VHH binders against Integrator complex subunit 15 (IntS15). Designs and how they scored, part 18

Target 1, 373 residues: Integrator complex subunit 15 (IntS15), of Drosophila melanogaster (Fruit fly) (q9vpf9)
Amino acid sequence: MSMSIDSNKLLLRKGDMKLDNYPTCAVEALTRLETLIASRNKQNMVMQIISEFIFLERTPKDGDVRKSQALPISQMNLFQEFQLIIALIEYFSRPGRDATRNAIFLSLFGSHLTPQRSKLLSRLISTAVSGSVAPLLSSAGTWMQQVGCKTPLSLEVAQNIVSDFISYSRKTPEQLKQLPMVGPHFAANFMVAVADLYLNEQRSPTLNPPPDALLDTITEWMMENPTLCQASQQPLVLPAGAIAMPFTTPLAGLLRWVVLAPLVSNRSAYSNLHLSLLRALQQLVSSGESTALPSQDLMQIVKSLQSYCARLAESKTDPQADAAYQKCMERFAQAVQIALSSNCITNQIQLLCLLESLPPHKLMKIVIEAHKK

## First folded at step 4 (VHH)

Design c50 (framework vhh_4orz_3)
Fold by ESMFold2-Fast, scan of step 4:
Structure c50 (fold): chain B 373 residues (1-373), chain A 124 residues (1-124)
Amino acid sequence: as target 1 above (373 residues)
Amino acid sequence: EVQLVESGGGLVQAGGSLRLFCAASGFTFSSYAMAWLRQAPGKRREWVALITSGGYTDYADSVKDRFTISRDNAKNTVSLQMNSLKPEDTAIYFCAAEYSGTYIWSDHPEYDYWGQGTQVTVSS
């Protein structure tokens, strides 16, 4: 027979852990989870402990969070939420036992988040960025990869960082300048997510450029360390037997930014970002990395350029618009040339055929001809 | 009441294709990672493919480039497109669901929910 919810409560009370002793009961629960998290047959107990003693959630008539069709109801007040954030910062600030801490982080903030847990996750990550809490940011980076860097969950985290640190900034915030050094994996995955929010026709019918401070921040990061994109290419540190989701580099997303930027902006930062991306591609070659760059992401850039050209063809030629397209194609051709020469693109034949469908450009034609076989 | 119902299995010649479907009911489908596992005669159950609630996919090495997993959250279904089938792919294929989706054990025996399985037989 299964253990009742009262039995789970009694289990956490053995060490004088009581719900009225918050956040002590949450801290003691986190320690208890370290012994349970690696046990595949104890996952139901783990979820009940998290729900009841960490997030103070209640499910109507149902003690199983996973089986309930009704989302857990939060009983936490604002002060308890603050106490939990501090407790989690203290818990995740300690280095070592990374697989266990990553597993606990993933169990706290699963792929489906209640609005309350989502709010707490956003506050936790922003606090960790402000405080340079490297081990917590490492777990957050692992979480973004496991849930998917371009999913609504990861995009919400990226939007929260933009809201908290970028939206009203006149220059690159000091906390963000250090982020690639403190949490390189999180910084790389943040770039994957945030790149998807701007200059992307799949997200908006208009090509909305990123805020100036965001563009400047990412450009400074990439210029200082072009290999930052490789920070996401590490195997995830998870308990034995867990399925690790594959990494995604920010290369394709940032390439879309620099290729499409001339259509909406003439800021010099895009030129600097473009040069740093070319260096990043060259570094993949020199480091012996056999990185497959999915052609699907590059084909989306082609589709955006096709859409733009179709709109131009039905109206009178604007000399500035034609010049903008030439700049787009020159940057794209330079990046494609390096990637093809380095065997970094998967399914290159399909990509080359699609590139040939774009209006002719001298450099791009040379690149296609050189790699057509 | 939670249910996972598989369909699309059958007999096919080597080199052929099959598409399996799994219809889910009784839980918030969009919040669950969905997986396909298979059990060949006289062997232990093995993991084949995974799709997370966010749409990210992963595959066992033995089926990479041949199988494609996809989901339709509006219809509460997950599907497995199986191309270039080999006799070694003969097995009972099971649909499974896990709430967390963020860390799934490759050999996890206790997924939250399981289908009853559908037979796939590949002749030579």
Scores: ipSAE 0.016, ipTM 0.442, lowest interface PAE 6.0, mean pLDDT 81

Design c51 (from a46, 13 letters changed; framework vhh_nb_b201)
Fold by ESMFold2-Fast, scan of step 4:
Structure c51 (fold): chain B 373 residues (1-373), chain A 125 residues (1-125)
Amino acid sequence: as target 1 above (373 residues)
Amino acid sequence: QVQLQESGGGLVQAGGSLRLSCAASGFTFSSYAMGWYRQAPGKEREFVATITSGGYTYYADSVKGRFTISRDNAKNTVYLQMNSLKPEDTAVYYCAAKYSGTYLFSDRPSEYDYWGQGTQVTVSS
């Protein structure tokens, strides 16, 4: 365990272990990392082994550039990238502890991804979706939770899935229909990410509107897999920290997305998605789940609607007469009614006060009055 | 029992550096994500940086490349190294702790479980 970085590199090159014998050197490096990743004192060694033997990265000084750069560059050709993807799929399909696989995945694809590693991650996940590679998708789902489901890293993963499987499809691909069963944690975290991707247009100003096939796919997932919102509620173990990871759920993000959708689109696919989300919310409330729709997320919807109304006032548009606003409020009132019926909403008085500050809507007024007690 | 105590604030000239420290007690430090927030006069608290229990870091765009967050689990301490300070960095800086199990990253003050009392940083023009 006390081997130097140079000794580890020499061992990886001994016998059949050569860079020319790629991807064998990557597989051997991954096996070696199983014992090293748990050690805080050896994280620099882990990163160096990953860079040199898995991604074939070089420092800027060793490259063709004469500049000092912060990020390494990959020497991999397209064939080696393909070989690495296959090797990673085989590696992550091995029997073993989920915590170890998850720690290795996080080490490979951490928060500071180079463009080359980001590209490879996208191809790896798309290949795993296509091949229904459950253990890799499980690690990818955990990775999304560990780096944050709403971070640029997770949003890029979500965007690539939409691009690869949905953007040019007339119907839900078979691989995606099975995704909630094959990789429920990944599917749940993908929904968290995709909702935020389309809610926050400023993260990607070139982002096209979501395809109907995407909305239909999520609707089908929610209808056929009633427990999918609970998939990301499973506790996870972090190997480095040895702590249980709590859950995150897609329901709050998806609901915010469909409630605000009338401001940019009147497509019927959003109405179908909304109804599937209300069904899921009612089911979670009935099962005693109190964190499915946090008060903070409801308050953020109010804030978004307030910002929209303020902008309309500046442009001399009447928010009360705006059909889009009325539809947003109708969907929001339905969700608020179910959430408040749970009797588990924190800061209920503050939430009701904020709701009352919005321009009037008949159903929302009824909901507020019913819960003022 | 739980407490977060900031230190290292003060007056510094533009272009200078400061290192803030936050000493934590009363909880399993290694299981928590640690963050720094700041509040300038007349403004709401804004996100500065966070470090997850796994050691991954996230920064506000205004501080990327200038500030570095780090942690020492053996000392139950999180640090914020602030370089190339600007007058716009003048604020009270707050240390925050978030159980890493809800979201590993959050820039929302409302999602943090524990808060320090803050330390004043003043950058002269």
Scores: ipSAE 0.000, ipTM 0.114, lowest interface PAE 20.3, mean pLDDT 76

Design c52 (framework vhh_4orz_3)
Fold by ESMFold2-Fast, scan of step 4:
Structure c52 (fold): chain B 373 residues (1-373), chain A 120 residues (1-120)
Amino acid sequence: as target 1 above (373 residues)
Amino acid sequence: EVQLVESGGGLVQAGGSLRLFCAASGFTFSSYAMAWLRQAPGKRREWVALITSGGYTDYADSVKDRFTISRDNAKNTVSLQMNSLKPEDTAIYFCARYSGTWLYEDFDYWGQGTQVTVSS
């Protein structure tokens, strides 16, 4: 019964892997995977087909390296890499089942990528952004959720988008202006990842702000569609038998940006972003959508503000007279009021105790008092 | 008998625009990927843009968002629209037919090149 599967693999191997016939063997492999991906007990066959016929990977010979240290080696030249990118763009643009394409994308670019596959994934996603390839961006968005939006893999994808479109731009790039309409799920997960890279004490104690063009891009997206932060507005399409991962929204990371921004920047874009985030929070409360804000993320903002106030105390600066701290607390108090009113926060008592430890702020005191029991 | 003939090069001020054309003959143009490459004096030849037989495009990072490659299969031409030109874009621009090898990246036919000079 396994003979027909072995025969099909042998037929694929007889396929021409010469330059003139690549990416034909990759296209044939993708079509074969549509059948195999439905069978959970065929995962080894799926991975071997991907390695041999799509990425042209070879295993080192027994005499070259110890078997336990063997790593796949890609033999693709630059043209074959480009041909594969085009083949994948064409494949994901074809009419078909989104669940199947999502499963294939996850199999191609799983949680343990070789450096060559990571480079190719970055080029693929940048090309899809440039070409507004909605089905591929949808699959990439699902992939980011499955591997985790704040993992090194997702952060590398986010950094490559910043490098390719933002780093040399003076204004919001036109291709990125359309991204939330073309790939809303990918845009949201990109915001989760990129928010983690900037204004985050866990990554840098200097609280490095995002590049101006990146801040302006995200602010424009949120002003046009605050619902980018709502899980219910960003559906996931998963294949049968796939595990649904917790859906992460950009809300917590962007709240950290707007609250901590006055410590390092006076740009007006943060005020516009703040108002958009308050609108997103109000819509979550009003619609009854069950998007819990992680209390852990709000507590981390408190810790960052405590660290800042400790530095002010050493320089004999009164936090109540510090304009930057006052602006941070005003923005934070408004967000906390809406979040506490949602009844979706766990460990509310612990959060209130931490908020009370911050130097006094009139609005924050009112918020704390309103939610004490 | 394969021929690639470039035109449209010249002198332009920084911030200006130029459009390069490549007229192809002697082969089935619609079946091949076509590319633009450039070479500045004393530097290595570098790839600029590629367009496949299916019309899909790719660009070098240095020219993204400024250059646009296109093709007209009825006229056997490939063109390169160059916007927001910089002094660093000064080079001889070559049209090439792309046919790589298993081990090496390769272009099997090249035009004579057209000079693009961007003044500061």
Scores: ipSAE 0.000, ipTM 0.124, lowest interface PAE 21.9, mean pLDDT 78

Design c53 (framework vhh_3k1k_2)
Fold by ESMFold2-Fast, scan of step 4:
Structure c53 (fold): chain B 373 residues (1-373), chain A 122 residues (1-122)
Amino acid sequence: as target 1 above (373 residues)
Amino acid sequence: QVQLVESGGALVQPGGSLRLSCAASGFTFSSYAMRWYRQAPGKEREWVAGISGSGGYTSYEDSVKGRFTISRDDARNTVYLQMNSLKPEDTAVYYCATYSGSYVFEDAFDIWGQGTQVTVSS
C-alpha cells in the first residue's frame, strides 16, 4: 500500500482553477461541485466556487482592486452571460441523478439572488422552455418549490415567462403547448406563481392585467393534463438542515384566482379557465384524491370575500346587489359543491359555518343546505 | 405501487417498422401524461415522444417527426409507440415514463420502466 497518498491533497480546490479561460472554468467548476455538494461542511467552498468561477463575481477586497491578480471586471459581460447559459444547458442535458442536478441548481440560484443572477436565471429558463430541456426545467420546478412558489423570486420567473412567450404572441407557442409533458413540475409551479402574481394586492402599478393567451394556455394545460394540479404537492429533495415551506396545489391557487377574478375583470377567458378547473376537480374527486382542494384553501377564499364585503359596507353597497360579488359566489359555490361531495373534507362543519357568514347567495345557500344535514 | 413495463423491442432491418407497448399499473392511467425516451450506447438519454392525459395532444423530437406515432389505450392502461421507416440511428433502449405528481419516489421527477431494446441493422 502506498503511504504517500494524502486524501486532503487529492481534493480539488478553487486555487487550482484559472479565471482566464471562460466558459471552461465554469464547466470545470460545475464538475467539481458534483463531488463537493454531497458534503455539508464544504458549503462555503461551493458558494465561493460558484461566485468566482461561474458568475465571475468580484470578491470584496480592501484597497485598490487594480493591484489585484483577479479579473479587472466587476461583473459578467453580455457575451460571458451567453456563454454561461449555453454551458448550463449542456451541463443539465448530461445524464445524472435528479438529486445532484437539483442541489447544484439550488446552489447556483439560491433564495437570495443578486439582480444579475436573477436576470440570468430568467434567460436560462426561457432558453430551456424554447429548447425543451427537460432536466433543466425539472430542476427549475424543484427550485421554485424550494424557494416558495409565491415568493418574489418565483413571481419574477413567472412574469418573465409571460413576457417572453405570452404577452405579444398571437397564439400559444408550440413549446408552451408541450411544456406540461416536457417539464410538468415546472408547469405546475408556474401556474401557482402566476395565480399569486395576478392576485397580489401589492403588485406594481405598472403590472398589466394577465393576457387572455395566458388564461387560454392554462385552460388547455388543465384540459389535457388534469394531474398537473397535484404536481406541487411532491416532497422536496432538500439539503440537510433546510426548512421546508408549506406546499400548495396548482388547483387551489388557480381556483382562488378564478373565483376572485370578477372583482377586477369580466373577461370570458376566466370563465373558460373556471370550467376547466371544475372538470379537473370532479375528475380528481372521482379518482379518490381527497387532498386536491384542502379546506384551508377554501377558507382563505371566504376570508378574501369577507374583506371585499367589508369594503362594500364602507361605500354603503349591498353585497347582494353587487355584480362582482354575485359572480364570485356563483363560481365558489360550484367548486364547493364538488369538494364537499367527496366526503373527504376535514373540518367540514367549520367550513360550512364560515360560508354561512358570507352575505347570502342563492346557489351557495342550496350547497350549504345540501351538506349541512 | 406504480409500475411501467415496456415490450416490443426487436432487431429490424432499416426501413422496417415496430410497435412498442408500455403497460401501466398502480395508478389512474387515463389522468397521466405518458412519454417515451431512448438511450443509445455511449449517448445520453433523450426524449422521443409524449402524449397528454386526454390523448388530445402529442409531441415528438424533431428527428422522429413523421416516422413515429404515440398513442394510448386507456381501457388497457397501455401507451404505444409506432415506429416506421426505422434508421440505424434509432438503435437504442426505449423507456416509458410518466410524471406521477405523487410521493412515490423522492429523488426523481418521473416514474420509469425498465426499457426495451430496439436494434436497426442489416
Scores: ipSAE 0.005, ipTM 0.365, lowest interface PAE 11.8, mean pLDDT 77

Design c54 (framework vhh_7sr4_2)
Fold by ESMFold2-Fast, scan of step 4:
Structure c54 (fold): chain B 373 residues (1-373), chain A 123 residues (1-123)
Amino acid sequence: as target 1 above (373 residues)
Amino acid sequence: EVKLVESGGGLVQPGGSLRLSCAASGFTFSSYAMGWYRQTPGKQRDLVADISSGGSTKYGDSVKGRFTISRDNTKNTVYLQMNSLKPEDTAVYYCAAGYTGTYLYSEHEYDYWGQGTQVTVSS
């Protein structure tokens, strides 16, 4: 088989790499990857084909040996970059197996993402959102799940969507209103990513506060599509050498964000988002969905609040800090009450013990006592 | 713009050594805890090693005595020196960064993750 694969690679090099034939060589490479991607012993061949014939990358030569970090060098001009985006949109729009498309997408944009591939990925996804390219958005959502929704790659994609569609809009953009229907897995993973991105705004001097239009968009999504907030990981067929990353549910990520938001912001848009999440959680629990909010995620919120209280105890008393903590606890207690009413929370005794370790709060005490054995 | 760029992965024989590097940019590196995690197909992510902003280190039980984590704040880089490599060390290795001193998270929570680098120990 290795001889046949080598012959296919040699055929791709003959004339197909000429400027007047690009993106033909990329399209042909994508088609040939459909056969190769399932082979565990051909992973290096797949990656080499992608680098050479799709992204026109070359390994650094003697002139670059002074750089200890040897990243592939892109030979693409701006016109070829545009041609590739169009070719990828057309390719991923074709009928075919979801598992194959997802494996190819992960191979294109997985672990070996150069700065140029990162920028191409962002433009590709924004174009897919604009054009409602459902198969591509499905593959992008799967990719975010595989690389991790809170990784720098996923956060950059999320930030670019905010920049391209939300930052300059006075209302929810039309392209985003349909996103939960066109690309639910992408929309769900986008929400996990933005929650993490903006939860860290107090640590990043370069990150602007989230636009009201972003919070309003997510609130509308939750009101119209409550099941979106619990989007679970799907079993995925991965190419040889690819590793699945665990991810937090959108409900858990968004809840952590709105519970901790009073520590850095008093904006009313957060209150609206909080209420939409409580409504979604209540509807999911009422419908028999008991896995909407895992105990591990609730315990992480407790740890965050414990850290805040420990630091507050070390500093002089700040009336604003106490008021912020009370608001966090009020939002958290409401969510905990709904979650515990499902009677399906694992490690409930451990969770209740952790909650009791937090400084007293009236509603939280009532919730704890209501759920003791 | 926060970025973690990993390098140094590859194929080695059992008993061999590799040195992984993670170059960080877009944040105040010296204020962040840095860590290395690894994942094999079908398994959860495991802690390999972490290092606090102050230089305190922790290691996963399977790598103690073989791996060493270190950092260079002047180069904004964290390193993982891997010695006496075994086939069971085969995994994708991820670099992670977590801000210390914030009131929202515990000291060792990781906010940023790299793309991952493949390490294969074969023969």
Scores: ipSAE 0.000, ipTM 0.171, lowest interface PAE 17.4, mean pLDDT 76

Design c55 (from a14 with F100W M107F V109Y; framework vhh_nb_b201)
Fold by ESMFold2-Fast, scan of step 4:
Structure c55 (fold): chain B 373 residues (1-373), chain A 120 residues (1-120)
Amino acid sequence: as target 1 above (373 residues)
Amino acid sequence: QVQLQESGGGLVQAGGSLRLSCAASGLTFSSYAMGWYRQAPGKEREFVATINSGGSTYYADSVKGRFTISRDNAKNTVYLQMNSLKPEDTAVYYCARTPWDILTGYFDYWGQGTQVTVSS
């Protein structure tokens, strides 16, 4: 009979798995995924197992929501969400291959998250930060890079960390002091994400200004771990056949943020962060790091400043706006001087020409002339 | 250094009541969610109740309507009021701290526990 054939086909896909008392079925599913995830032709089975046995999702019924606009409906209650987070913390803390852990993490959370999975991911990562769960943070760092550190997914994770650890703190939170040592890749990608989050207010007009505690935390990280801003990627441990997504250096993102900060608000915490970035850049250049700050990233800062100057030219001249621009150029000139002194900047002539196109600034003019050789 | 100290356990007859207390030291108590777990001989630890920093509570189905969790931030203490006790409630009761919302579920610190014995 047709029903018997369909049942046998489903049974084969799920490998005799039973939807049993939660979270037992989720733990069994994670173990099953270790064997299935190595096979490229079983990706559909992997996704079905994750949806049904880990997140307890079902396809919307015809009467519930329009299927073309509906995401899978989660059947998990609040306690089951709690049980899943504990199970995942325990699972990712087990000895095993980094490639397998990263493959499973990427399969669980992917690039197309339901609201429930997104909420669980943020809470899982915050729990891992609190518990210093290094293997899980490593997988989270890999996930952020693969989905993109400046995407809404990564920005939501970053905003959740700020909310959970930083927003109401008057100083650097104790829980975050060891993060660069416990999860360096996650810490690096978090810095890329927060720099973009706070620089690009257009994405979230309801976003409050960055807390001083956030700026202080990143400043402390950079002062104690200057290699955290290395331009060269540490090798990613990805599942077989996965392609690494482009990496953005934290130094480039953070520098763009602090250089442009005077255009929005100028606080002493930004000046402290800027100095820590200059110190890190100088140490990296001195150690022979030829790609610490690529010319393309410096050119992008030029373009941002050009756009600002064009808007000012169309508007009535504001003496306060000119002062802000002068402060931006002072910070930018200091970074450019260190970068050009490395003698490893590609397209140096093009960069110098772009810098010359900006309205004059005394320190920048000195830097340009020193390297115009 | 964080320490949790449970008290208030003892022997009680079925249908009786007990109030457990958990005194916390070495943490910013008011910013953390606190919970109670229990472990009967030969069984795994099971969830009983949690309370977050804002006072919202969540209970295991087996204790709903009988147990009440509360907190006193001025005393750095969390309480578990246990009413209508059953022999099945016999266990060692543990206090646990969590750094966030009850939904994060990861408890960093446990107390040494307090024994509750319910006679038939």
Scores: ipSAE 0.000, ipTM 0.103, lowest interface PAE 20.3, mean pLDDT 76

